# Designs tried in a protein design chat: VH-VL binders against ATP synthase epsilon chain (atpC). Part 13

Target 1, 149 residues: ATP synthase epsilon chain (atpC), of Salinibacter ruber (q2rzv2)
Amino acid sequence: MADELTVDIVTPDERSFQGPANGVRAPGIEGSFEVREDHAPMIAAFGIGPLIVKTQAAHEYADMHNDRIIFATSGGFLEVIDNKVTVLAETVEPASEIDVERAESAEERAKRRLEEGVQEEERETHEAARDRARNRLRVAMGKVGTRQS
Key: E = the ipSAE of ESMFold2; O = the ipSAE of OpenDDE; V2 = 0.75 times the mean of E and O plus 0.25 times the DockQ between their complexes.

## First folded at step 6 (VH-VL; framework fv_vorsetuzumab)

Design v67 (from v64 with heavy chain Y54W K104R; at its last look DockQ between E and O 0.40; V2 from the best seeds 0.00; counts 0 for: pae O 5.8 > 2)
Fold by OpenDDE, look of step 6:
Structure v67 (fold): chain C 149 residues (1-149), chain A 123 residues (1-123), chain B 111 residues (1-111)
Amino acid sequence: as target 1 above (149 residues)
Amino acid sequence: QVQLVQSGAEVKKPGASVKVSCKASGYTFTSYGMNWVRQAPGQGLKWMGWINTWTGNPIYADAFQGRVTMTRDTSISTAYMELSRLRSDDTAVYYCARGTPLFRGFYYAMDYWGQGTTVTVSS
Amino acid sequence: DIVMTQSPDSLAVSLGERATINCRASQSVSYSGYSYMHWYQQKPGQPPKLLIYKASSLESGVPDRFSGSGSGTDFTLTISSLQAEDVAVYYCQQSRSTPWTFGQGTKVEIK
């Protein structure tokens, strides 16, 4: 039996995923990073982007695409110890649960605010909002790349 | 106000174990990680490890792997650090320090510290 | 492991004068506008106190004479006008990757 990771993805509100996996890819602060079997212990932050679980295990609340479950996340922490990966995220949304219309509206709203001109101290807030919306749309469409935080 | 209150000074023999407690108040205990940092006399700061207070999962520095155990009791908002097989060079002040928020914004600084617990290891 | 090296090891500065402490990381602790570098102050017999987080953000309650700058591998803590109560050992710390590591410390004294 091949060695596998045990993955646990949680938010303040719920557990989004629990089960075996061959890998976890997260949008790290220095770009996307991947955790595989026998990864060294670590704590890592991740930002806005796709959270990908590589697994053959079925998930009742998420669609699998090519042995991958893809989530949209707004950021959080990932810890690895003894092949246990724990993801603590502010938000986690599987592709199948993303409200596309809402995300589109959010993206347009953020873009409009940025175009109208905002104070420098508020720019990051609107940029983050834009990026979150864009990420949700990308994930919903199955278009995931190596987005850097 | 945020406070971290640690247990009192310890004197131990070589080979023994010591368990230091850190009681947190003034914030939601399980919303922030907890670090342990020690400082030998006249020396700098050394990170020992971090515990996820929500899950209870710890990350240890390699130097202490196999000898340190970090735990928490959420019912009383208390973190624990146990160090076993003590030796003379474990003589130090041990600090607990609140870490970054677990679910939101991250900067990974230690913004609140306990008063420190002096552990002396001598024959 | 990321090694943090401070300079100088000790610094004597006259009251009211500028004190500058440098911290160099063995590899970058920054990316895309984020710098995972923090500064602490430790006075004798006391635990460390957070001064600066994320390279340049001033912690609440810290006097504005303290400031941090830098990115990548090189960072600086500045005390614009040294006060008597600023006598302490200062440490930089990276949180880019575990294990989190501290500089060796810089002792600041009054000349």
Scores: ipSAE 0.018, ipTM 0.660, lowest interface PAE 5.8, mean pLDDT 88
Fold by ESMFold2, look of step 6:
Structure v67 (fold): chain C 149 residues (1-149), chain A 123 residues (1-123), chain B 111 residues (1-111)
Amino acid sequence: as target 1 above (149 residues)
Amino acid sequence: QVQLVQSGAEVKKPGASVKVSCKASGYTFTSYGMNWVRQAPGQGLKWMGWINTWTGNPIYADAFQGRVTMTRDTSISTAYMELSRLRSDDTAVYYCARGTPLFRGFYYAMDYWGQGTTVTVSS
Amino acid sequence: DIVMTQSPDSLAVSLGERATINCRASQSVSYSGYSYMHWYQQKPGQPPKLLIYKASSLESGVPDRFSGSGSGTDFTLTISSLQAEDVAVYYCQQSRSTPWTFGQGTKVEIK
């Protein structure tokens, strides 16, 4: 359980997180997966969902148990080699920094567009917007992430 | 305007190596993965692998594992593909293709292609 | 490796008529409701050009006479009214599992 991993989480605009970890869980395109120490070299795409950094290090974004940092992400790539995990993501928001009112508005907007019968070629875009907003809300409300008990 | 400009045609002897360059412009180079695809004369397309331009780490197709090396130089927005121990059946056009938006990682489609580099391997 | 098989290998269609190309994957290329299957057009002496991504999404600048459909293992590219400029080889490509693989190509000609 020692923090043997080094995690870098980067968006186009900034470095959103850098620190030690003992696990990183991501919403992979092939299903949820977790990287731990001494993982074989790997790269994986991930989609909308919670990105969870498991760490023993104190951090302002840590959850109430001080052993996880949960981010809402819109998707990206995860790479691991030699216990260094690099996450490249479009958006990454720690739970404590999610603007719930804006996320609710975004969900309502996307739902309205889907209800008014968007063209088939636009449907996936609006569904993604809805799913991003829903994920942000679930992360902000603490309704995501399975704890290892 | 997105452009991928590849190095010029190469003529090689069996056993040699070739290194093809792909210069990217019109977008943030390290935000997209770079694929390499080849096409033998009169044949279809074959994916060789891709490189994560942010980290520099590649994934190779099994058929080319051990002979292909993919690298990049972020300071000049250029990707490279080197194929070693060339054989006559490596004669093909080699394409670079922008595909994976690394920060959105979404489609895995190849939306912009280089003009192609003809590599001829003859005894 | 996921094998992509196109049908037919060659297709001759009169101007203004419908052209239909099928692509079958040896295993599903769909996941969580998304299909990781794409279509490319390649004219002689040119690199491939992306037409359709995610089975049915039209790439920007591609005429709307092109459409894609299907899921799982079976996919179709349709040109609703063939134009002279559509003479090319068309390839399907899966991106569900590495290595990415292409179909063998379908040559479309004017009858």
Scores: ipSAE 0.151, ipTM 0.706, lowest interface PAE 5.0, mean pLDDT 87
ESMFold2 (binder alone), look of step 6: mean pLDDT 93; pTM 0.953

Design v68 (from v64 with heavy chain T100I, light chain S57R; at its last look DockQ between E and O 0.40; V2 from the best seeds 0.00; counts 0 for: pae O 7.7 > 2)
Fold by ESMFold2, look of step 6:
Structure v68 (fold): chain C 149 residues (1-149), chain A 123 residues (1-123), chain B 111 residues (1-111)
Amino acid sequence: as target 1 above (149 residues)
Amino acid sequence: QVQLVQSGAEVKKPGASVKVSCKASGYTFTSYGMNWVRQAPGQGLKWMGWINTYTGNPIYADAFQGRVTMTRDTSISTAYMELSRLRSDDTAVYYCARGIPLFKGFYYAMDYWGQGTTVTVSS
Amino acid sequence: DIVMTQSPDSLAVSLGERATINCRASQSVSYSGYSYMHWYQQKPGQPPKLLIYKASRLESGVPDRFSGSGSGTDFTLTISSLQAEDVAVYYCQQSRSTPWTFGQGTKVEIK
């Protein structure tokens, strides 16, 4: 039986990805981290950022080199035990499905609100909206995960 | 209306085991982790661990590693905590407490608590 | 492990006066503007009840006289006008890293 990493990415309403992988990179609270085959048991929270599944399996969401699938996520929880990775997240958007124009508008709106001054209790909401929009843009435009040589 | 209802009080002898249940209602059981916290008489609160109710995988505080087992049954929205090789200083009230919103990724506060289960260990 | 230390251990305050409880973490429990620090109230014979989450956010149904402040390692719970029903033990708790830990508790009494 193949000793390979399996990945299950779930939102409250659906399963966004399920299958074998060579690795999963997530935007950990204190920085990006990656899980590969035979990783020690781990759990971690992750925040707004790119969630990358490294896989050679053909998939409609795969990048142009067909070796990874990149999602924009709003944050979630990652668990790895016995080569099974479970990712629970509120939102997970594949790069190809991100509406760039809408994300640009959302970022500009959030930036304007923060520059104009907002009530103290609203500031975190607008900062999160800005950060989500920036992340969606970076993921959609391929500014994530530099492939060298 | 979120409720956590725990099993009744237990009296045990040293060396025995106890299993406490915590039945959840009023929310999606597998969307929130379940913590277990104990409080010895006249003492403060001590975290024992939690269980990912979606995957069924627990994390235990080091002090309880090797003696505690946390499980759940999603079909009846119930979490369990079993403590083995009981000692007299395990006499305490044991609480379940809802905490981690598994899909949000933040280790949130424990927002709803069970009524507590008194376990008395006496020789 | 992150050690949470409260001061004072016990506090007696006259009705209507301000009560202040401090909590210090052995290392930062804040990151990227989030404070993984929470406050609980425990009345005699009852389970703990969440009062404040994320250091400063008031839980639903908690009276406005309760407030929380601080970041990093230093946090404060304030009761602006102590009422009889506020007699309890108060705990701070961090959820930054496992194991999650509580302060030793502060007993608040009416003078």
Scores: ipSAE 0.349, ipTM 0.771, lowest interface PAE 3.2, mean pLDDT 87
Fold by OpenDDE, look of step 6:
Structure v68 (fold): chain C 149 residues (1-149), chain A 123 residues (1-123), chain B 111 residues (1-111)
Amino acid sequence: as target 1 above (149 residues)
Amino acid sequence: QVQLVQSGAEVKKPGASVKVSCKASGYTFTSYGMNWVRQAPGQGLKWMGWINTYTGNPIYADAFQGRVTMTRDTSISTAYMELSRLRSDDTAVYYCARGIPLFKGFYYAMDYWGQGTTVTVSS
Amino acid sequence: DIVMTQSPDSLAVSLGERATINCRASQSVSYSGYSYMHWYQQKPGQPPKLLIYKASRLESGVPDRFSGSGSGTDFTLTISSLQAEDVAVYYCQQSRSTPWTFGQGTKVEIK
């Protein structure tokens, strides 16, 4: 039987997941990338998007869909060493914990600011805020794909 | 202010090991990764590896895999790089350099560097 | 591995004149507005100093005569008006994927 990955997903506040997995998909700098068994050692940054863990193992969340746990993340780092995947993220939110109303409000706020016109140096901040909100909404609704940011 | 202070120069025989230290100050040590980069005399910069100061997990360049060990002591905000089975071509200045913010944002550059540690390997 | 190739290897420029250094990556190091290319300056006997990060962002404390541009595989470091203190070796570096790699360096001298 093939060896499984050991995955550890943490934020400054908590551990969001720990356990065996068959794969981890993260929103990388050139689109989504996936880590599987025997992946070469690497360090990779990821941005705003869905963080997906494929696992049959029991976990603390009831958000599993077809052996996949989907998180909304705002970005961080992923490292792979000897089938150990460590994810250090700024934020990680499972679908069930996402406040949809809050996310909707955040998206509208960011959109409004962008429409009103912002300084160039502030545009990226508001765009990021918009994208984070949209990602949370997509994840909450189970709409996950190859999101690029 | 951010500072990285490295240990002093080393002179080693072939086959020996060398351990260089890098003490960090002026920032939260475990919030940023630490890189090690070496430079042979008159040559360019070569990335040796990176250590996650939070988890302690290192990533090594293939060229050094099996010979290099990167560690850290969070209690004293110090990173270590040990290179074993030294050869003459390991003669170089070795730098530690602060890298990626682990939790908040990332620009991926090495923004602060140690002063460098000269390691000379000779018979 | 991503190979970084700088050009030229050496450059002699008169004081006050523009210096241009190019760096080419063997594969793209950017996507959707993010370029993971950085520039360093190294003077003799000193460690490298970060000048530009993410292709075009000026590091704090760096004179504005330094600028970076480019995307994909081709990047450029420009010194708009070369000063005496700018004599150094300059390196590009990618952080798109490990192992992180440097260009071979470009030596900038005064003509």
Scores: ipSAE 0.015, ipTM 0.617, lowest interface PAE 7.7, mean pLDDT 88
ESMFold2 (binder alone), look of step 6: mean pLDDT 92; pTM 0.945

## First folded at step 7 (VH-VL; framework fv_vorsetuzumab)

Design v70 (from v66 with heavy chain Y107W Y108S; at its last look DockQ between E and O 0.70; V2 from the best seeds 0.00; counts 0 for: pae O 5.0 > 2)
Fold by ESMFold2, look of step 7:
Order: structure tokens, then C-alpha cells, then sequence
Structure v70 (fold): chain C 149 residues (1-149), chain A 123 residues (1-123), chain B 111 residues (1-111)
């Protein structure tokens, strides 16, 4: 199947990706979902997790098999209409640009704060930081190790 | 200071259309979606729909599907709601209301409201 | 559609006394510890104003005599010491599933 989707991934500061695709997978709030060619119009929220662009086009961000680009995202909205997918998110990092050492340190700091105790009002902040760091690590491992999907 | 300023009151006959504008200021217009809510005289609030101001794509409540069109013009930070084939029970105050930060990934409350636009439908 | 039902439809409370408004959703509006439920105040001749979001978070600039509680399907708005300026209609609203829906409103007045 040809790459018949057009994908725009946008953060507040810049457009992080523009290119053709045959699928986009996002970490929906209630579960992972995928958009392919001729998907019905949809607007969906997604959370922290991997955002995967499946594409035949060569790209510097492409994974080991050169058939998809995997991003770590903090969450956002995905829209599809007429085979155009628009993704709006605060952060989007391609797997190749993730600093694993810094992500490991960020996860360790957040885990330690939660395990050593924080006031309940700060708990959500530390849980989000932990979850973002874990996701960045999972995404980076997919780029340098066994293909995840 | 976030502000939503709506167009003025309208008097319409049954069968006509009305288009209400909502001009936003004090924030980046395309970073938040826009809701439209109406309130018939002496009645409660009824959600009509929402528009993604970045993409221009709307979600409509089923009760208004086929009669409502929501659009926006990002160059002047303005959202629009048009209601066609008006009936007398469309007499109401129509509000725009900001909500849902588009880059955050959750559906949120309506934190700022326009002043309302009164639409009266009578023969 | 998620139906939001408020009780009572109206109430009269003496100045300085507690007012309590209940809101019940026809199905849960909470997911993963987050409640997609919000409260608005509407004074005569004015647009609605957000009071409380996510069931219990007080919007900036709202007096702390207002508080919200509850989860799942059952929620409560409390005004701990009613003031004259609190005469209004109060609405609950869910943002869990489209269409977004409001309760029918609760009219609060001074006894």
C-alpha cells in the first residue's frame, strides 16, 4: 500500500515532522489506536507514550527497518480528515534524539521522590515526570534494540 | 487578560439563518478550542459543539447536526457559529466559550465565556 | 449521552449558612483518578463563570467558601457561608464524552 496519508506533527514552537505515511499510531487516553488510509474523520486525545509514523519514505529518524519513525510524546490531540493527520503536542522527540542517560536520571529522580514521600499536592507532577522518562526510555530502546511494533 | 467579544443581538424570522462571531484576545487563539453553548429564555445551558481553532475541524452536538456550521479565521482570532433553518425555539442567548488546550491532550472546562448574543426568532 | 441531574432544582439559604448542591451523572465521568466534571455560576444577566474544574479544583479568583467534592457519578458543590453576591444559578457539566452536557441548574437564593 502506498503512503496515502499526509502527517503534520506540530508543537507550540515548531513543526516537528511533515511527511507521507501509511499509518499513524498514538497512545490514546483509553488505549493505543491507529489511523490508516481512508479513516473516518476523527479528533482524539492522547497521552504520554509512543507516537509512531509508519512510512515508506526514507528519513533520518527512521527506525532500524526504515519503515517507521517513533517519537516520544507528552500527549496532545490527533485529527484525521481526508487522509491528512494533524498531531498537536507539547513535546515530540524522535527516538534518535533521546538522551538515554538524561532520561534514566530523570526517571530515577522522580521514582526516588515518590518512594521517599512527597506531599500529596506534588504527587501528580512527579508521577508525570516518571511516566515521561519511562516512555522516553522505551522509545529510545526501540530505536537501538528489538523492534517493538 | 483573556477576552471573548461576540457580535450584537439579532432578530430573525423562521427559516432564516444567523451567524454569530466571537473575537478572542489576550491569548494565542490557535492554542485553545472554542465551544458554543446556548441558553433559551429561563432555561439551562445546552452545548452546541466545539471547533479546533488550529485545524478548523468541528465537533457538533447531534441535536444541531445538519443545521450548525462552526468556523474560524485565525488571522483575526475570530470564531463563528452559523445556525440555519431557524425556528421559534431557537430563540436563545448564544455563547462562545474557550476550552481545551489543543497541545495538552485532555478535554477541559470552559474557562472564559463571551458576553452572549441574543437571537430572537419570531414572525 | 451522559445525563447530568442536579438536586435540588432550587434552594433558599440564610445569609452566612451552608448551601449544598448535588450533581449525579448517568455514568461515571471519572477515569484513572481524574474527574471530567466542572461547576459554573451564572448570575442574572451575565454569562456563566467557571468556579470549579476537575470536581474539586478551585478556579483562580473564586472565593474559598466554594468547594467541590465527589467522584464517579456523584458530586457536590458547597458554599460554606452564603453571601448576597452568591445568588445565582449553578450548573455542573461533564467533559468525559461528547456531547458535553450540563445539569439542569440549581437556583440559589437568600431566605
Amino acid sequence: as target 1 above (149 residues)
Amino acid sequence: QVQLVQSGAEVKKPGASVKVSCKASGYTFTRYGMNWVRQAPGQGLKWMGWINTYTGNPIYADAFQGRVTMTRDTSISTAYMELSRLRSDDTAVYYCARGTPLFKGFWSAMDYWGQGTTVTVSS
Amino acid sequence: DIVMTQSPDSLAVSLGERATINCRASQSVSYSGYSYMHWYQQKPGQPPKLLIYKASSLESGVPDRFSGSGSGTDFTLTISSLQAEDVAVYYCQQSRDTPWTFGQGTKVEIK
Scores: ipSAE 0.566, ipTM 0.836, lowest interface PAE 1.9, mean pLDDT 89
Fold by OpenDDE, look of step 7:
Structure v70 (fold): chain C 149 residues (1-149), chain A 123 residues (1-123), chain B 111 residues (1-111)
Amino acid sequence: as target 1 above (149 residues)
Amino acid sequence: QVQLVQSGAEVKKPGASVKVSCKASGYTFTRYGMNWVRQAPGQGLKWMGWINTYTGNPIYADAFQGRVTMTRDTSISTAYMELSRLRSDDTAVYYCARGTPLFKGFWSAMDYWGQGTTVTVSS
Amino acid sequence: DIVMTQSPDSLAVSLGERATINCRASQSVSYSGYSYMHWYQQKPGQPPKLLIYKASSLESGVPDRFSGSGSGTDFTLTISSLQAEDVAVYYCQQSRDTPWTFGQGTKVEIK
C-alpha cells in the first residue's frame, strides 16, 4: 500500500519523525488504536507504550522492521486532520536509542518501591515509572503487539 | 498568574459573523490547548471545540462544524473563535478555557477560564 | 455523544450541612483506573471555576470541604459543610470522549 498519510512526531525538545506513512499506531486510553488513510478528524490521548509508524518511504532510522518504525513513548496527544497526523509526545525514543541497562535498573527500582509499600499518592508515580521502563525494554527488543482496540 | 482576557461584548444581526479573541498570559501559550464553551441565557454549558495551540489545528463539535473557525496567534498568545451565519439562538456568553497540556498522556479539565464575551444576535 | 445527567436539578441545604450532587454518564467515562470526570462551580455573572478534576482530585486553591468520588458512570460531588459563598450552579463534565459534554447543572441554595 502507498503512503497516504503525512506524519509529524514532535516532543517539547525535538522533532522525532516527519514523513509519509500508511499508518500510525498509538497506545490509546482504550488500548492500541491505528490511524489509516481517510481517518475522520480526531484528537486522542495516548499513554505509555509503543508508537508505531508504518511507512514504505526510505528512512534513515535503523529501527525499521517490516516497514515499521517503532518508538517508545511515555504519552501524549495524537491529532488527525485531512490525512495529516500530528503526534505531540512527552518523550519519544526509537528502539535503537534505548539504553537497555538503564531501563532494567529503572524497572527494578520502581518494582522495589512498590513492593516496599508506598503512600497511595505516590503509587501511580512508581507504577508509571515501572511501566515506562518495561515499555522501553519491550520496544528495544522488538516485542510489540499488533492488537487494535 | 495564569490569565485569559477576552474581547468585549458584541451585538450582531442574523447572518453576520462574530470573532472573539482570548489573550493568554502567565504560562507558555503553545503548551496547552484552548477550548471554547458557550452558555445561552439561563442555560448550561456547551463545548464548541478545541484548538491545538502548537499546530493550530482545531477540532469542532458537530453542532458547529461548518460555522465555527478557531485560530491562534502565537506571537501574542491569543486564541480566536469566529462564528458565522449567526442566528438568534447563538445569543450567549462565549468562554475560552485552557485545556489539556499538549504533551501529556491524558485528558485534563479546563482549569482557567476567560471572563466571557457576550454575543447578542438580534434583528 | 456521552450524555451527562445531574441530580437533583436544585438543592436547598442549611448552612453547615452536607450537600450532595450526583452525575450520571450515559456510558463509562473511566478506563484503567482513570475517570475523566470533572466538576465546576459557577456563580452568577462569573465564568465556571474548576473544583474537582479526574473524579476526585481537588484543584489547587479549592477548599477541602469539596470532594469528588465515583467511577464508571456514577459520580458524586460533596460539600461537607455548606458555606454561604458556596451558593452557585455546579456542573459535571466528561473528557473521556469528544465532544466533551456537561451536565445540565445543579443549583445549590441555602435553606
Scores: ipSAE 0.020, ipTM 0.646, lowest interface PAE 5.0, mean pLDDT 89
ESMFold2 (binder alone), look of step 7: mean pLDDT 94; pTM 0.956

Design v71 (from v66 with heavy chain F103W Y108S M110F; at its last look DockQ between E and O 0.03; V2 from the best seeds 0.00; counts 0 for: pae O 6.0 > 2, placed apart)
Fold by OpenDDE, look of step 7:
Structure v71 (fold): chain C 149 residues (1-149), chain A 123 residues (1-123), chain B 111 residues (1-111)
Amino acid sequence: as target 1 above (149 residues)
Amino acid sequence: QVQLVQSGAEVKKPGASVKVSCKASGYTFTRYGMNWVRQAPGQGLKWMGWINTYTGNPIYADAFQGRVTMTRDTSISTAYMELSRLRSDDTAVYYCARGTPLWKGFYSAFDYWGQGTTVTVSS
Amino acid sequence: DIVMTQSPDSLAVSLGERATINCRASQSVSYSGYSYMHWYQQKPGQPPKLLIYKASSLESGVPDRFSGSGSGTDFTLTISSLQAEDVAVYYCQQSRDTPWTFGQGTKVEIK
């Protein structure tokens, strides 16, 4: 492709990615959306799910055959202006750095709390915790294609 | 210092399986991927696959897909490579080699190697 | 698969002279200003040893008589002044795309 996107993925703590890309897929509130070259200007929120950068760079964090870098994110905002994609996320974890055991434990804790019964005001908190844990596990396992965001 | 120590030589019959171990020390085992590379007698190097020591997820070369299984035990900083349905042409020295993430300096170069494990497949 | 081809297959060089090994990839192994090419040295009965990473970066502990250059598809390993201990087989390797592949090797000997 003649024109590539320039992508920046940042969290409050660090920059998780910077470089050229052919596309960015984010877990939108109403479903996954993808930004490609010459995408119209946009500001969009995204939630818990996989954040996928399509790039020709082969990294340890990437699907080496498909040129995908997959991150687990808990949500944030994505801005597109003039083929510049800026992702401002609360958390971003590449698949290679996800602690699977921690995620499993987190999922079980959240599930247990929900099963034990929680107040309505707390339910969303535990559901979100569960979903974050599940997302981490799926991303770590590379099982992101079948999930709806 | 970083050290990779592999298990001893193996002699196997065709059709059997072999499991080679690679114990890592001198660094945080789960911060680096582990590669397996083999070398047939008098031949070059062939990459077999890579395992994410954090998640345990492997990536295999197509040539070995379905016959190779890579695992790790983080509690003892050890990586394993099992090759099944062995053939005579599987006779080779098998190496484990530490891989460094591209973003962390070496661009997936193999900076440390085990001493190698000789696997002989003979009827 | 990216095929790596080294040249020559064998090289005899006098002590103190320059040794040059070339490696050509069937497709570019560079991206965004980086070259995913590495060089290894292997002596008989030993595992390979990393010499150069990212085409031109010298691995720690490696003598500075070793150097790497190139981009895209063509790369070169140079030993500016061959020493007796440099007798070995040298391999190039790409990490641009899986499967990661090696050159067939170049045997360097003393003339």
Scores: ipSAE 0.028, ipTM 0.637, lowest interface PAE 6.0, mean pLDDT 89
Fold by ESMFold2, look of step 7:
Structure v71 (fold): chain C 149 residues (1-149), chain A 123 residues (1-123), chain B 111 residues (1-111)
Amino acid sequence: as target 1 above (149 residues)
Amino acid sequence: QVQLVQSGAEVKKPGASVKVSCKASGYTFTRYGMNWVRQAPGQGLKWMGWINTYTGNPIYADAFQGRVTMTRDTSISTAYMELSRLRSDDTAVYYCARGTPLWKGFYSAFDYWGQGTTVTVSS
Amino acid sequence: DIVMTQSPDSLAVSLGERATINCRASQSVSYSGYSYMHWYQQKPGQPPKLLIYKASSLESGVPDRFSGSGSGTDFTLTISSLQAEDVAVYYCQQSRDTPWTFGQGTKVEIK
């Protein structure tokens, strides 16, 4: 029904972003992928990484080129149907809101736990914490995303 | 305590439809997708499809497209599966099963199952 | 579709002995250290019950005699010391790609 792609990014407790988009790039479990207008119906799980909304609409979280919004995400589920992209993410944090000092501390704590030789059952938890912190740092520092792809 | 409680057994004639309900409790209904799986007498498990309980959008296995409709009512935490134009080989136990956590970024196992609903299709 | 093939179809094992069930996927169901492969137990008259998720992780409340291993396309469920209550049909299932698919099942009996 609409020509324009729209995006609805939701966490369990709140809506994080809603608006028009030219594309949405997500860190799929098998690698980054992008959805553009008139995409066939699709679902995909995505993991820790940058979630990028390409848009010409002005937004306070837009990057330095004012053509995309970059979020750090810890993973979620993406669905596209009829030019509506719904992104269900446990956490979504725009680059400008990331607390760099807290992310650095979180990474250091996780690295310390892994060096101490945690039980095999706990290893995945600590690796995920490390990876989330690293991703938040990369997003905050502008070291992510492809501008033209 | 997570529970999935399904509607009772049904006997149908060929050509009719059946609608099975699955009421969820003990967790937030819209945080997990809901799968439907059937098991014909003496046979294995066959996935029919699932529904994204947050968006309401289903995905159906090819064998059932055109005959199955999966819906949900979030106000009563209930998923539904309707199978139309029934034939005798649709006789089976139908299960709902909780699956993929919609906000966790992985496709999961089916960790909780309903008790099953026996549907018998006979002339 | 990813086809899941179990072997054997039927297995008879003496009490206290080891039972081994194999599951082969038609293409890899593993990525980045995660295996989207799970095992279920179904006893007569009951719904399936999750035993093992992500190939090797034991579901809460499942006895330690159950273990899972494997990656990629080849997976194994092992019951280290078969008990009478382990008589059931066992299914593998992949969750990597829709349609999510099950193996045909392996019936385990007491010899």
Scores: ipSAE 0.491, ipTM 0.817, lowest interface PAE 2.4, mean pLDDT 89
ESMFold2 (binder alone), look of step 7: mean pLDDT 93; pTM 0.948

